# Ledger of designs, part 6: VH-VL binders against MKRN2 opposite strand protein (MKRN2OS)

Target 1, 223 residues: MKRN2 opposite strand protein (MKRN2OS), of Homo sapiens (Human) (h3bpm6)
Amino acid sequence: MHCAEAGKALIKFNHCEKYIYSFSVPQCCPLCQQDLGSRKLEDAPVSIANPFTNGHQEKCSFLLRPTQGTFLREYDGRSDLHVGITNTNGVVYNYSAHGVQRDGEGWEESISIPLLQPNMYGMMEQWDKYLEDFSTSGAWLPHRYEDNHHNCYSYALTFINCVLMAEGRQQLDKGEFTEKYVVPRTRLASKFITLYRAIREHGFYVTDCPQQQAQPPEGGGLC

## First folded at step 1 (VH-VL)

Design c8 (framework fv_zigakibart)
Fold by ESMFold2-Fast, scan of step 1:
Structure c8 (fold): chain C 223 residues (1-223), chain A 124 residues (1-124), chain B 107 residues (1-107)
Amino acid sequence: as target 1 above (223 residues)
Amino acid sequence: QVQLVQSGAEVKKPGASVKVSCKASGYTFTDYAMHWVRQAPGQGLEWMGYINPYSDNTKYNEKFKGKATMTSDTSASTAYMELSSLRSDDTAVYYCARGSDYYSWGDYYGMDVWGQGTTVTVSS
Amino acid sequence: DIVMTQSPSTLSASVGDRVTITCKASQSISSYVAWYQQKPGKAPKLLISDASSLESGVPSRFSGSGSGTEFTLTISSLQPDDFATYFCQQYDSYPLTFGQGTKLEIK
């Protein structure tokens, strides 16, 4: 589970028979210029949670980030995503052509999927050791890296399945894990990125009712 | 366990009114819009409107303005749709349906949970 | 109002067949189309949203495609459980409108 973010990245409110997105409720409607404090909004403003977290503050989690740049600033919706696994001390383990990297920075804007379930007693205490032991295996040496079958995603998924197996749980294949956990989050992220960039550029974003959604960027590849 | 349960079938005379209920369970009632859709015998689906249970704000299909009234009771997690001045061509199955929020709260991506339907028959 | 026209109105098919249902909008609606399945005496069930996004728990044999004014629902290998009426729905603008429905029946 994720805690709700304290800071709101954007909000949605109704005025002028439109849905208006912004970083905060403005004093005046951007469409009609009327004071929003003197005329009550039709509906209470809705907070749209930032789908991105600082991955270095997420424990025992699967993380996604763009291979180049950040989601909000540079991600084009088509470039590959890089994945990693966090330990309990802010380090992100990830696999590349240079072998297993242990990053203390760089994952400050990530999609996070928590991996520990309530009945995995004792796993938190053993997590860092299991992850380190797994990661020092000869299977994850630099020369074994292959774009299609032995990459950052297969590294992360193999570790996840080792944890599931150790806890007597059903293993997941790539399609199952991706459809159940990854795709819903990347779709939300794509929608958020589109709104965020429009608001950052123009100060607000407007849609008709029902919301005529900006099409999310087409998905990028997973590495 | 997310489900919508509607009130039972109604038989009414022309000129009467009918009020259909839709009780929600298994989710936070105020988090989703409640839509109303009708289907005449052997016909397709016709959207009537929606209510936002958080604000009680409504949006109606022009065909139903002044004829349908949508309300909600948040303490009972129940939405209502009342049709007045019934005519024989109002004979239909009336459905409530939850608006899907697949990408973010308030976005519309279809109606993901439906009530079982309430048959309303208008005959003299 | 945006008019949604489905074809065919009725389609007879056998288990294992590949079936295709088409939906045409009277004006461009981008990808703002949902598809529903309805069995006799039951409420509709959401299958697909945003023209091609498969709803959770819906079998992968169902797929959607299209943009603008022409949209397609495909069932790659028809199963006995798939004999039903299928509706497309636009959500580009109010009022929300449905196609007239396509009844898929056993040959």
Scores: ipSAE 0.000, ipTM 0.407, lowest interface PAE 18.0, mean pLDDT 82

Design c9 (framework fv_zigakibart)
Fold by ESMFold2-Fast, scan of step 1:
Structure c9 (fold): chain C 223 residues (1-223), chain A 123 residues (1-123), chain B 107 residues (1-107)
Amino acid sequence: as target 1 above (223 residues)
Amino acid sequence: QVQLVQSGAEVKKPGASVKVSCKASGYTFTDYAMHWVRQAPGQGLEWMGYINPYSDNTKYNEKFKGKATMTSDTSASTAYMELSSLRSDDTAVYYCARDRYSGSYFDYGMDVWGQGTTVTVSS
Amino acid sequence: DIVMTQSPSTLSASVGDRVTITCKASQSISSYLAWYQQKPGKAPKLLISDASSLESGVPSRFSGSGSGTEFTLTISSLQPDDFATYFCQQYDSYPLTFGQGTKLEIK
């Protein structure tokens, strides 16, 4: 087998009045077995971007990953997610029952939410010191960890609010941050995981094409 | 013994400035943030802000931005709070208080308090 | 700003009574809640941190409970030294805010 499991974006193309998802355009249609190598497809294939990134390469970002395993291979859609904050040097700060961890590896497949706008250069220069000062507080000692209200998420959100206040911006509560920034990304991730695993198991995934408005009648007759 | 000792009472006229000191002893001054809290006569407690003596980072309650200035002198183990453009409304007891743990804004509360400095602004 | 509301504003009680003081936050503050005791002319004294963690040297008759938005300070058997004003304080969000205080008076 020569296909990389997780290395490429997924593609979507049209054939047999279906949407077909795969890692690449196959030589033959999986539904009708017709050769696709010499024929022009009805529509150009669409690339579906991988929603996961190497968190250690993301600066000043909020990261999510499964507590166990990776999104694409092991995540069951129900188990808890672990969150962290990146510094400018590839270290992921995260809070657990063991206190604040400073990870140099382990976040290679993460959902990333950038926390600074491109023009916030002054804050970016102070970020690592600010994050370290925050993280050395006794508030984040191991014995303070509590699954529902004093956890990796409250650690990260509290730091984000410190940054927002320092930049003169409005603080966000947990519901506001989750709905605006986290939910849209986890929805995209869930869809991608479903497609990825189906393609990996069967070689492709098929859905029905929605009906579209009819093309002009005379154009159809001439073309 | 861990102790915070504040400067003595001040009487000022409207428009003047006052600088309150808070000298720490019995612990490593740079390991703990220092908060400032005021209490008007017969009123509750009002948080003004904090300074982290290790980083010199400050955080102010919006109400006091441009009015209060917090500084520290690590060599003297002393924190300062200067209040400018005094009004009668600024008459209060001003407290310095040590953050329970080192560093951050969201620590466990304030475990060691100075005795308070009464500032009276008379018409 | 997070508004901290204490109930009652004034409480009259007798030595030996069990008293409870309630503190309500306008939004969730997790367990980032401290309780202070203040006697006339003195600085506040920290009694409880993290909603329920009793400070060293504080009598065991004091206890705290709650999380999120509803918090309670309980004195199981009131002593003469306990007549004072009590303040709750959240330290979850800027600015740090205190309740208005509950004055505990002799009945």
Scores: ipSAE 0.000, ipTM 0.412, lowest interface PAE 16.8, mean pLDDT 83

Design d1 (framework fv_rovalpituzumab)
Fold by ESMFold2-Fast, scan of step 1:
Structure d1 (fold): chain C 223 residues (1-223), chain A 122 residues (1-122), chain B 107 residues (1-107)
Amino acid sequence: as target 1 above (223 residues)
Amino acid sequence: QVQLVQSGAEVKKPGASVKVSCKASGYTFTSYGMNWVRQAPGQGLEWMGWINTNTGNPTYADDFKGRVTMTTDTSTSTAYMELRSLRSDDTAVYYCARDYYDSSGYEYFDYWGQGTLVTVSS
Amino acid sequence: EIVMTQSPATLSVSPGERATLSCKASQSVSSNVVWYQQKPGQAPRLLIYGASTRATGIPARFSGSGSGTEFTLTISSLQSEDFAVYYCQQYNNWPLTFGQGTKLEIK
């Protein structure tokens, strides 16, 4: 069910004492050519979740995307990422040299970080108004944009901290937010991109299985 | 709005090289990869390779081993495909096509150039 | 490389009839198949992607189905402009590969 639901999901399976990654389990092993359909795998294949989502379908979330292109196709791992905040109606609010933009498209392949806990019903109800009011303040005018200290990231983080304060929670600085929420997701995304591109180009990707633990010797019987 | 306009037809002798251009307009050039596909007279479509327009990194099909080079010029939003050591069986219409990929995992060529006929004859 | 095989090579049908075109992959490609239409002297035109999703502007008479290794393009109530060559293509693995084409012609 996971493979059918995940679009270009990745699958990991065991054969030839290797982990083999692909978009689907092939009829024959790419390493030994044995028929995998009739001689089914000992272990069930594992689905590897796609870390990217359509940001326009994510509510009340912090989004990351490459400034140019998409994560899976064009992103080089070094170019700047652009960030934004979603409202409840598919609009992505983001800050640039042109001021606050309200995008109805363009964030279809994004890393998403949910900003509301499942039980924050009061904030969800106020979210769109709060985000709009925040975004129309004089702090986020085009002429105030500055790459190092007043940019898309500081816009998003300042709003997140306003939400945290409204909920009686401690504010986060850039380093704290980045290490706790952004780095783990970008790390998973980087691994997925590398694996995806290798499979895309070669049809599969192979890694070594962890060494099997030796089975304890069987105890002797009694006479 | 989106357009891919290719260079004009060329006639080459065996052993020569040809460089076909594909000028993009109506979108952000570096946001989409570019594919090259050829079609010999009366034959089907044959994929030659793809170039990442943001990084400039190409990926080529094995059948064009060591003979093809794909490049881009982002300042003019133009992709190039150079084929060397031309043979008579390289006579074909060469197409550029924009690579579309979305988060649902769909991939397809949504816009195609008009094609460039390259004729290789003695 | 994955080999895509289309059948029949030529299909002769009358306007108003239903046409069914087949495409087979040498190994599973999931639902990662695209269909293109090509008329003489023209570049290919995107019809269907993801095996079954119609591209923008494509008439409802075009439908695609299939998964794994067996795929079908169906054109219900053929119009005169539908007589063309149709190609299937897989995007599951690189190199990307096309079928050899099916020519749809007037009976």
Scores: ipSAE 0.000, ipTM 0.447, lowest interface PAE 18.2, mean pLDDT 84

Design d10 (framework fv_rovalpituzumab)
Fold by ESMFold2-Fast, scan of step 1:
Structure d10 (fold): chain C 223 residues (1-223), chain A 122 residues (1-122), chain B 107 residues (1-107)
Amino acid sequence: as target 1 above (223 residues)
Amino acid sequence: QVQLVQSGAEVKKPGASVKVSCKASGYTFTDYAMNWVRQAPGQGLEWMGWINTDTGNPTYADDFKGRVTMTTDTSTSTAYMELRSLRSDDTAVYYCARDSYYFESGYAFDIWGQGTLVTVSS
Amino acid sequence: EIVMTQSPATLSVSPGERATLSCKASQSVSSYLAWYQQKPGQAPRLLIYDASNRATGIPARFSGSGSGTEFTLTISSLQSEDFAVYYCQQYDNWPYTFGQGTKLEIK
């Protein structure tokens, strides 16, 4: 979009002894209305890492998205997430009550977990074939779908474990994979969503600067 | 204002257990994960694991699985790390450190406890 | 596990000079890289996160750069309080790992 400030990135800057979060540095401080466009801020604005990516541009990755809607607009922090595995051509393989779906769209706002190490060239070359062969097996027919034990997550994790076994690595159970890879990213995503929605609603979000031990002030010259 | 205050130094015999506490103040305890990092005398930093303070679920580094337990008490905003079957090579300063992902540091550790020296000797 | 390698192990420089510290990852960590300063008897202090962002209260003379596998911490116009041990840390994947440290000492 040409309106880059709308929902593209979050930034943090300092003014009025506060941290102010917004989509872009505004022309005027939202707290004191002082013109910021022609003044240097005490510290350079800092970009907040976006935990979401377009899953169709991620290769050989495990993806998470809300079952309904998008993370930033509709996700409530509690509803079940739908998961999938990407191939090298922007297709997201995922398992549902309708069998294995091969999506060319719908995962534009996803949490992504890369599954291959940079030195796994042999596996990357075979990835699309392995994923397709895995996904066409009788284990993933529509009638075998079961919400608790034979679902999108068990489909994805079983494939990940096949890759780990092929690379001579230890398999992961659901709890291990979830706590190590999924929970940290969903925690970060939840905090980002909260901040993003506050900024969307009010135009900015303000926090107090944390109390810090005094340091020699920056003054009388360049740093 | 934001502080992590750890329990005092401990001296233990090989085979004993030690439980280090880390009391948080000045922020909402459940909004940040708590990590545990140790440093043997004259050595570098070694990550031991982390605990999700909201869910109470811990994740441990492989070298510590089976003999470490991390817990929290949200009513007192305190995290705990218990290390069992102590060996002389467990002598180290043990730090708690919070994830500051809310303030754009991702999983970088912005606030650290002062450290707890655990000495294991016969 | 991702191995972090720092160089040099010890860097001897004079106050007022520029110091450049290197950190290399055994595989890409994107920008999920932090730098910490540790003085004797003290806990580490966060200096830089996401490879290039200064933490709150950190002087402008500290700067970080790099992405992927090669990272640099630069301290311009060294001051006496800057002589310490510096650690890099990746937080791209578990287990989190630290470099072995670079000791910055007065020449």
Scores: ipSAE 0.000, ipTM 0.480, lowest interface PAE 13.5, mean pLDDT 83

Design d11 (framework fv_rovalpituzumab)
Fold by ESMFold2-Fast, scan of step 1:
Structure d11 (fold): chain C 223 residues (1-223), chain A 121 residues (1-121), chain B 107 residues (1-107)
Amino acid sequence: as target 1 above (223 residues)
Amino acid sequence: QVQLVQSGAEVKKPGASVKVSCKASGYTFTDYAMNWVRQAPGQGLEWMGWINTDTGNPTYADDFKGRVTMTTDTSTSTAYMELRSLRSDDTAVYYCARGEWELYSDAFDIWGQGTLVTVSS
Amino acid sequence: EIVMTQSPATLSVSPGERATLSCKASQSVSSYLAWYQQKPGQAPRLLIYDASNRATGIPARFSGSGSGTEFTLTISSLQSEDFAVYYCQQYDNWPYTFGQGTKLEIK
């Protein structure tokens, strides 16, 4: 989907000793039916940040998306996520059982992690060539794909580590990269998805406390 | 000379919102991330989040998720931090500070002068 | 969250003496540690980054050392302008966290 759906604003406000989530402050409280327009809320409504972006507009970035469908509509919180690396021309490079794919569409609703600073002009100028050269290596042919250890995630992480080494930075292992950069974003995304779907279906979502926990995408691999 | 210049002090009532600006000069705005740090009177420094100035993608500290929004205007080399649902314990000096992004994270080498936000009824 | 603990809270020394400030992380931050100086009414100023590298314009009397969980800032010959609050900060993991500060006072 286009960014317009992912860009729909969510708000949180407090009433009836509950946190109420919606797209806009309703005229009446959904719990007690009191008029909110004539009463000033004790606390101003709070906006909830959208965790998704159009991956095809992100340069030199690591992207995550559900293997099937979109985050907001179809993702179940448990199915595998697919990952890729963007070049400077809106193409998402990703590795599957069919080899390296070069997608011009399909990543319009993605979680994004920037991999390069714009002040790294030398690396930026060579990025597309380095990514293409890396991706045409015999290591990433279809018959070498293996779900647990030679997959879309190991493809992306190996490239990221090549870039880090070229820039004099320390390499990251899978656990380190996942815990530092991926888990916080997927946790935020999971919470946003839950709120978004509930509001879309019922007009609002209610919680008793701020300790509502996002569910990370456990039970499925990250490709 | 590289510098960050912030908007002036503000006094707000509880429940209001405040939007602080940070104008960069002397360097290419999109080459560095912008961080936001606050300091309550007599207290230490607290990191609120950062924003990628090239893409506009922010990352917020957990204590501020849901009531902070960070944005940029590349045409004016200006970063903004909006904090909503203000309460008295949000009274603090708010700083913008230049740094590198998370994967290439580095120390904050240039700081704005600070913006005092006072929340009182 | 990585907790940064600085000691001592206050250090009273005379001009010309050496000051040594400690910063401890609750878990390893490798060398991703910075030191900042803050004077009353002013923004913090970067002194040291990557545990031991002096920032541009910082006098040679300031030096940093350490790695992993234990870090030290040393000021080898105190000048009157050095009496300030000093903060350490880790930038290894989000959220970035600061120590509570060490106040350097003139004796």
Scores: ipSAE 0.026, ipTM 0.518, lowest interface PAE 5.7, mean pLDDT 85

Design d12 (framework fv_rovalpituzumab)
Fold by ESMFold2-Fast, scan of step 1:
Structure d12 (fold): chain C 223 residues (1-223), chain A 122 residues (1-122), chain B 107 residues (1-107)
Amino acid sequence: as target 1 above (223 residues)
Amino acid sequence: QVQLVQSGAEVKKPGASVKVSCKASGYTFTDYAMNWVRQAPGQGLEWMGWINTDTGNPTYADDFKGRVTMTTDTSTSTAYMELRSLRSDDTAVYYCARDTFDYSLGYYFDYWGQGTLVTVSS
Amino acid sequence: EIVMTQSPATLSVSPGERATLSCKASQSVSSYLAWYQQKPGQAPRLLIYDASNRATGIPARFSGSGSGTEFTLTISSLQSEDFAVYYCQQYDNWPYTFGQGTKLEIK
């Protein structure tokens, strides 16, 4: 067995007519115990990307993390998520009962939604100023915090809507933003967490390998 | 091997309703939204709305809000679009199209169904 | 709603030539712009997304450019199979809107 860090991407490989997921290719197949030494596999292993990123390395992005602990270790699928907005220097702005916090750490395992396009150089140059000016307004003081309507999510969404309006886009309400941008990402994250925890607990996870590959639709080439 | 397979052509009288199906395969149905787009003969594309396949919540274009219902059956990975009170100008090919989440605030349609011709005639 | 305007309505060119198709938005859509190709009797096929990224399997002769309100699709060396109708689509905001299409036809 090789040692792999818990936060690394997963790998998928084929053996015993199964797809086997693990942190690294083991020395022996967990299903049949055959030696899997170098070049024993017919197909190269595939890397499965970690859906979580270090939020402190994401510029101008909306981030989600569990309020308690991390996604991979503590998140139970039911607990509230905390959200924030990154600036260009690794600081995560977020709103809590203590007011606007400017975190230099703690968001190393986050779901990230980019808020700017690659060609928005002008907005990126002014982003840190706009975010700081927004955050120091009287609307986001500690005593104004309330769990249902004036919280980390409404803070972040209000800033996002300010950016959307500045770029000539229509504002989004919480339901629209959540359904379109958040739900699909949290569903993918949930699947990865389940797979990751199974591998951590049992050393591997196995699924059936497809028996046949149909020819692609017209114009799609060969199998 | 993503595929979207739609139901067959329909001929309807004015005032009737039509329900078009779109069966998805080759991916996890609830990870992607489904859009409905129509095209009248010789005309361009018109977006009708989308449905979140995980929550079942639809969003309709204003021109269709009173006459369209979009639903899903996650057990069969199938999306449905029902259009009521049909008029002759509803004659069109109706497409389902998958909404791909890129890592940005915008989405595009990466896979389309083959289309379902709905003809409304007296 | 954001109005997408394509020009020209019809472009007549010969195989091997370069075709340039334009798409204009009534307000900024940033780079949230896709191009689709549609052949008679077929569903639209995604060519370009995010204004300039080629979709999987799309030949290198197709390229997209532009941002904000002005977008261009270029086909550098036309093949016979490229004669089709091309649509641009913005996905910056709901409702999603399409241009009226540019028909590319043989001279």
Scores: ipSAE 0.017, ipTM 0.577, lowest interface PAE 7.7, mean pLDDT 84

Design d13 (from d9 with heavy chain V99E G100P D101Y Y102D L103F Y104W G105S S106P G107Y S108Y Y109E D110G; framework fv_rovalpituzumab)
Fold by ESMFold2-Fast, scan of step 1:
Structure d13 (fold): chain C 223 residues (1-223), chain A 125 residues (1-125), chain B 107 residues (1-107)
Amino acid sequence: as target 1 above (223 residues)
Amino acid sequence: QVQLVQSGAEVKKPGASVKVSCKASGYTFTDYAMNWVRQAPGQGLEWMGWINTDTGNPTYADDFKGRVTMTTDTSTSTAYMELRSLRSDDTAVYYCAREPYDFWSPYYEGYFDYWGQGTLVTVSS
Amino acid sequence: EIVMTQSPATLSVSPGERATLSCKASQSVSSYLAWYQQKPGQAPRLLIYDASNRATGIPARFSGSGSGTEFTLTISSLQSEDFAVYYCQQYDNWPYTFGQGTKLEIK
């Protein structure tokens, strides 16, 4: 059938008038123990993509990761997130108390926000040069780091705004960038982590119809 | 059934403030953003701003920054828009409008699937 | 800000005919374009989102097309209830902006 690969995505299927989440369609329904392998499900299982990517394979992107550990294993939903900007060669530029770091590893489980549109070929060609020149500025020395106003996020956002200005576009303040691009992705990630950990612990996760999120009008009542 | 019900019409003098409410029902309030759009008599639609109902963080259009405040009360599923230092050219119908966010979509969509009935605010001396 | 320009300002057509409404953006908005219908004394109603997708409950006679800077709303076989003002809206970037509207009226 169209089963999701184990460990990277989740699947949702319908049985016993409930939504059941798991890594793959089990041989038997966890609720009623009916054999699912010998009978087709009424509706095809839905694949739910993993919101995390290997940041070292994402070009010209804004990345988020937990400061300690990984999203799926250790992140508690409360600890600080660390951010960075990728170049075209798998290096993640990020600002910390040690200055600008250029990481070749450590961002294998990240939330990625692409910063360039497919038609921005001119900027793509100059991206690595712009990022390196920006990052070697005296503004981002170790002794200038401070948690509230001169940190990994302000480093990344200032670079993003330099790119926007170079392209003749409006700059974004921290609130605008966060609400438009960051918050929706971290909400999605949080829901995925909750489902993922429940499935790892219990083998499956069950919700009543409708699902956890609000039902869209005119189609929501059929479970 | 999804409903957005706004407070009733108001008449204000120049320099006063007005606070319009928008009560949501029939869905999970925090799963959708709320936008405010106004329409002056015989004119088109003008976007005023947006509020994230989950975080309570607003974003305002430049023309309204400094005069507008958007808030929410999640316990009553109600959004509010307060406009201060009213001028005669603030006379308009004010709408709240819901912006969808799908569980698996990383972004709010940007279009408005449900609108309140509108609140007429008249500013005259 | 992105400026949305609709044309014509007023379109006069007879019931049963086809109406074609234009919306142009001052810069590319990709496919992030919605169309709304507004009748006198009523709130706007979503017709089309993502340039070409019909909203739930919207009749098949409404269709949207276009991408980038040029968009079209087409209403085939006009019904009496279709005479209203139509607005386009871009959501590629903040601030969200609307066109000035096209009034569809009986010829």
Scores: ipSAE 0.013, ipTM 0.583, lowest interface PAE 7.0, mean pLDDT 85

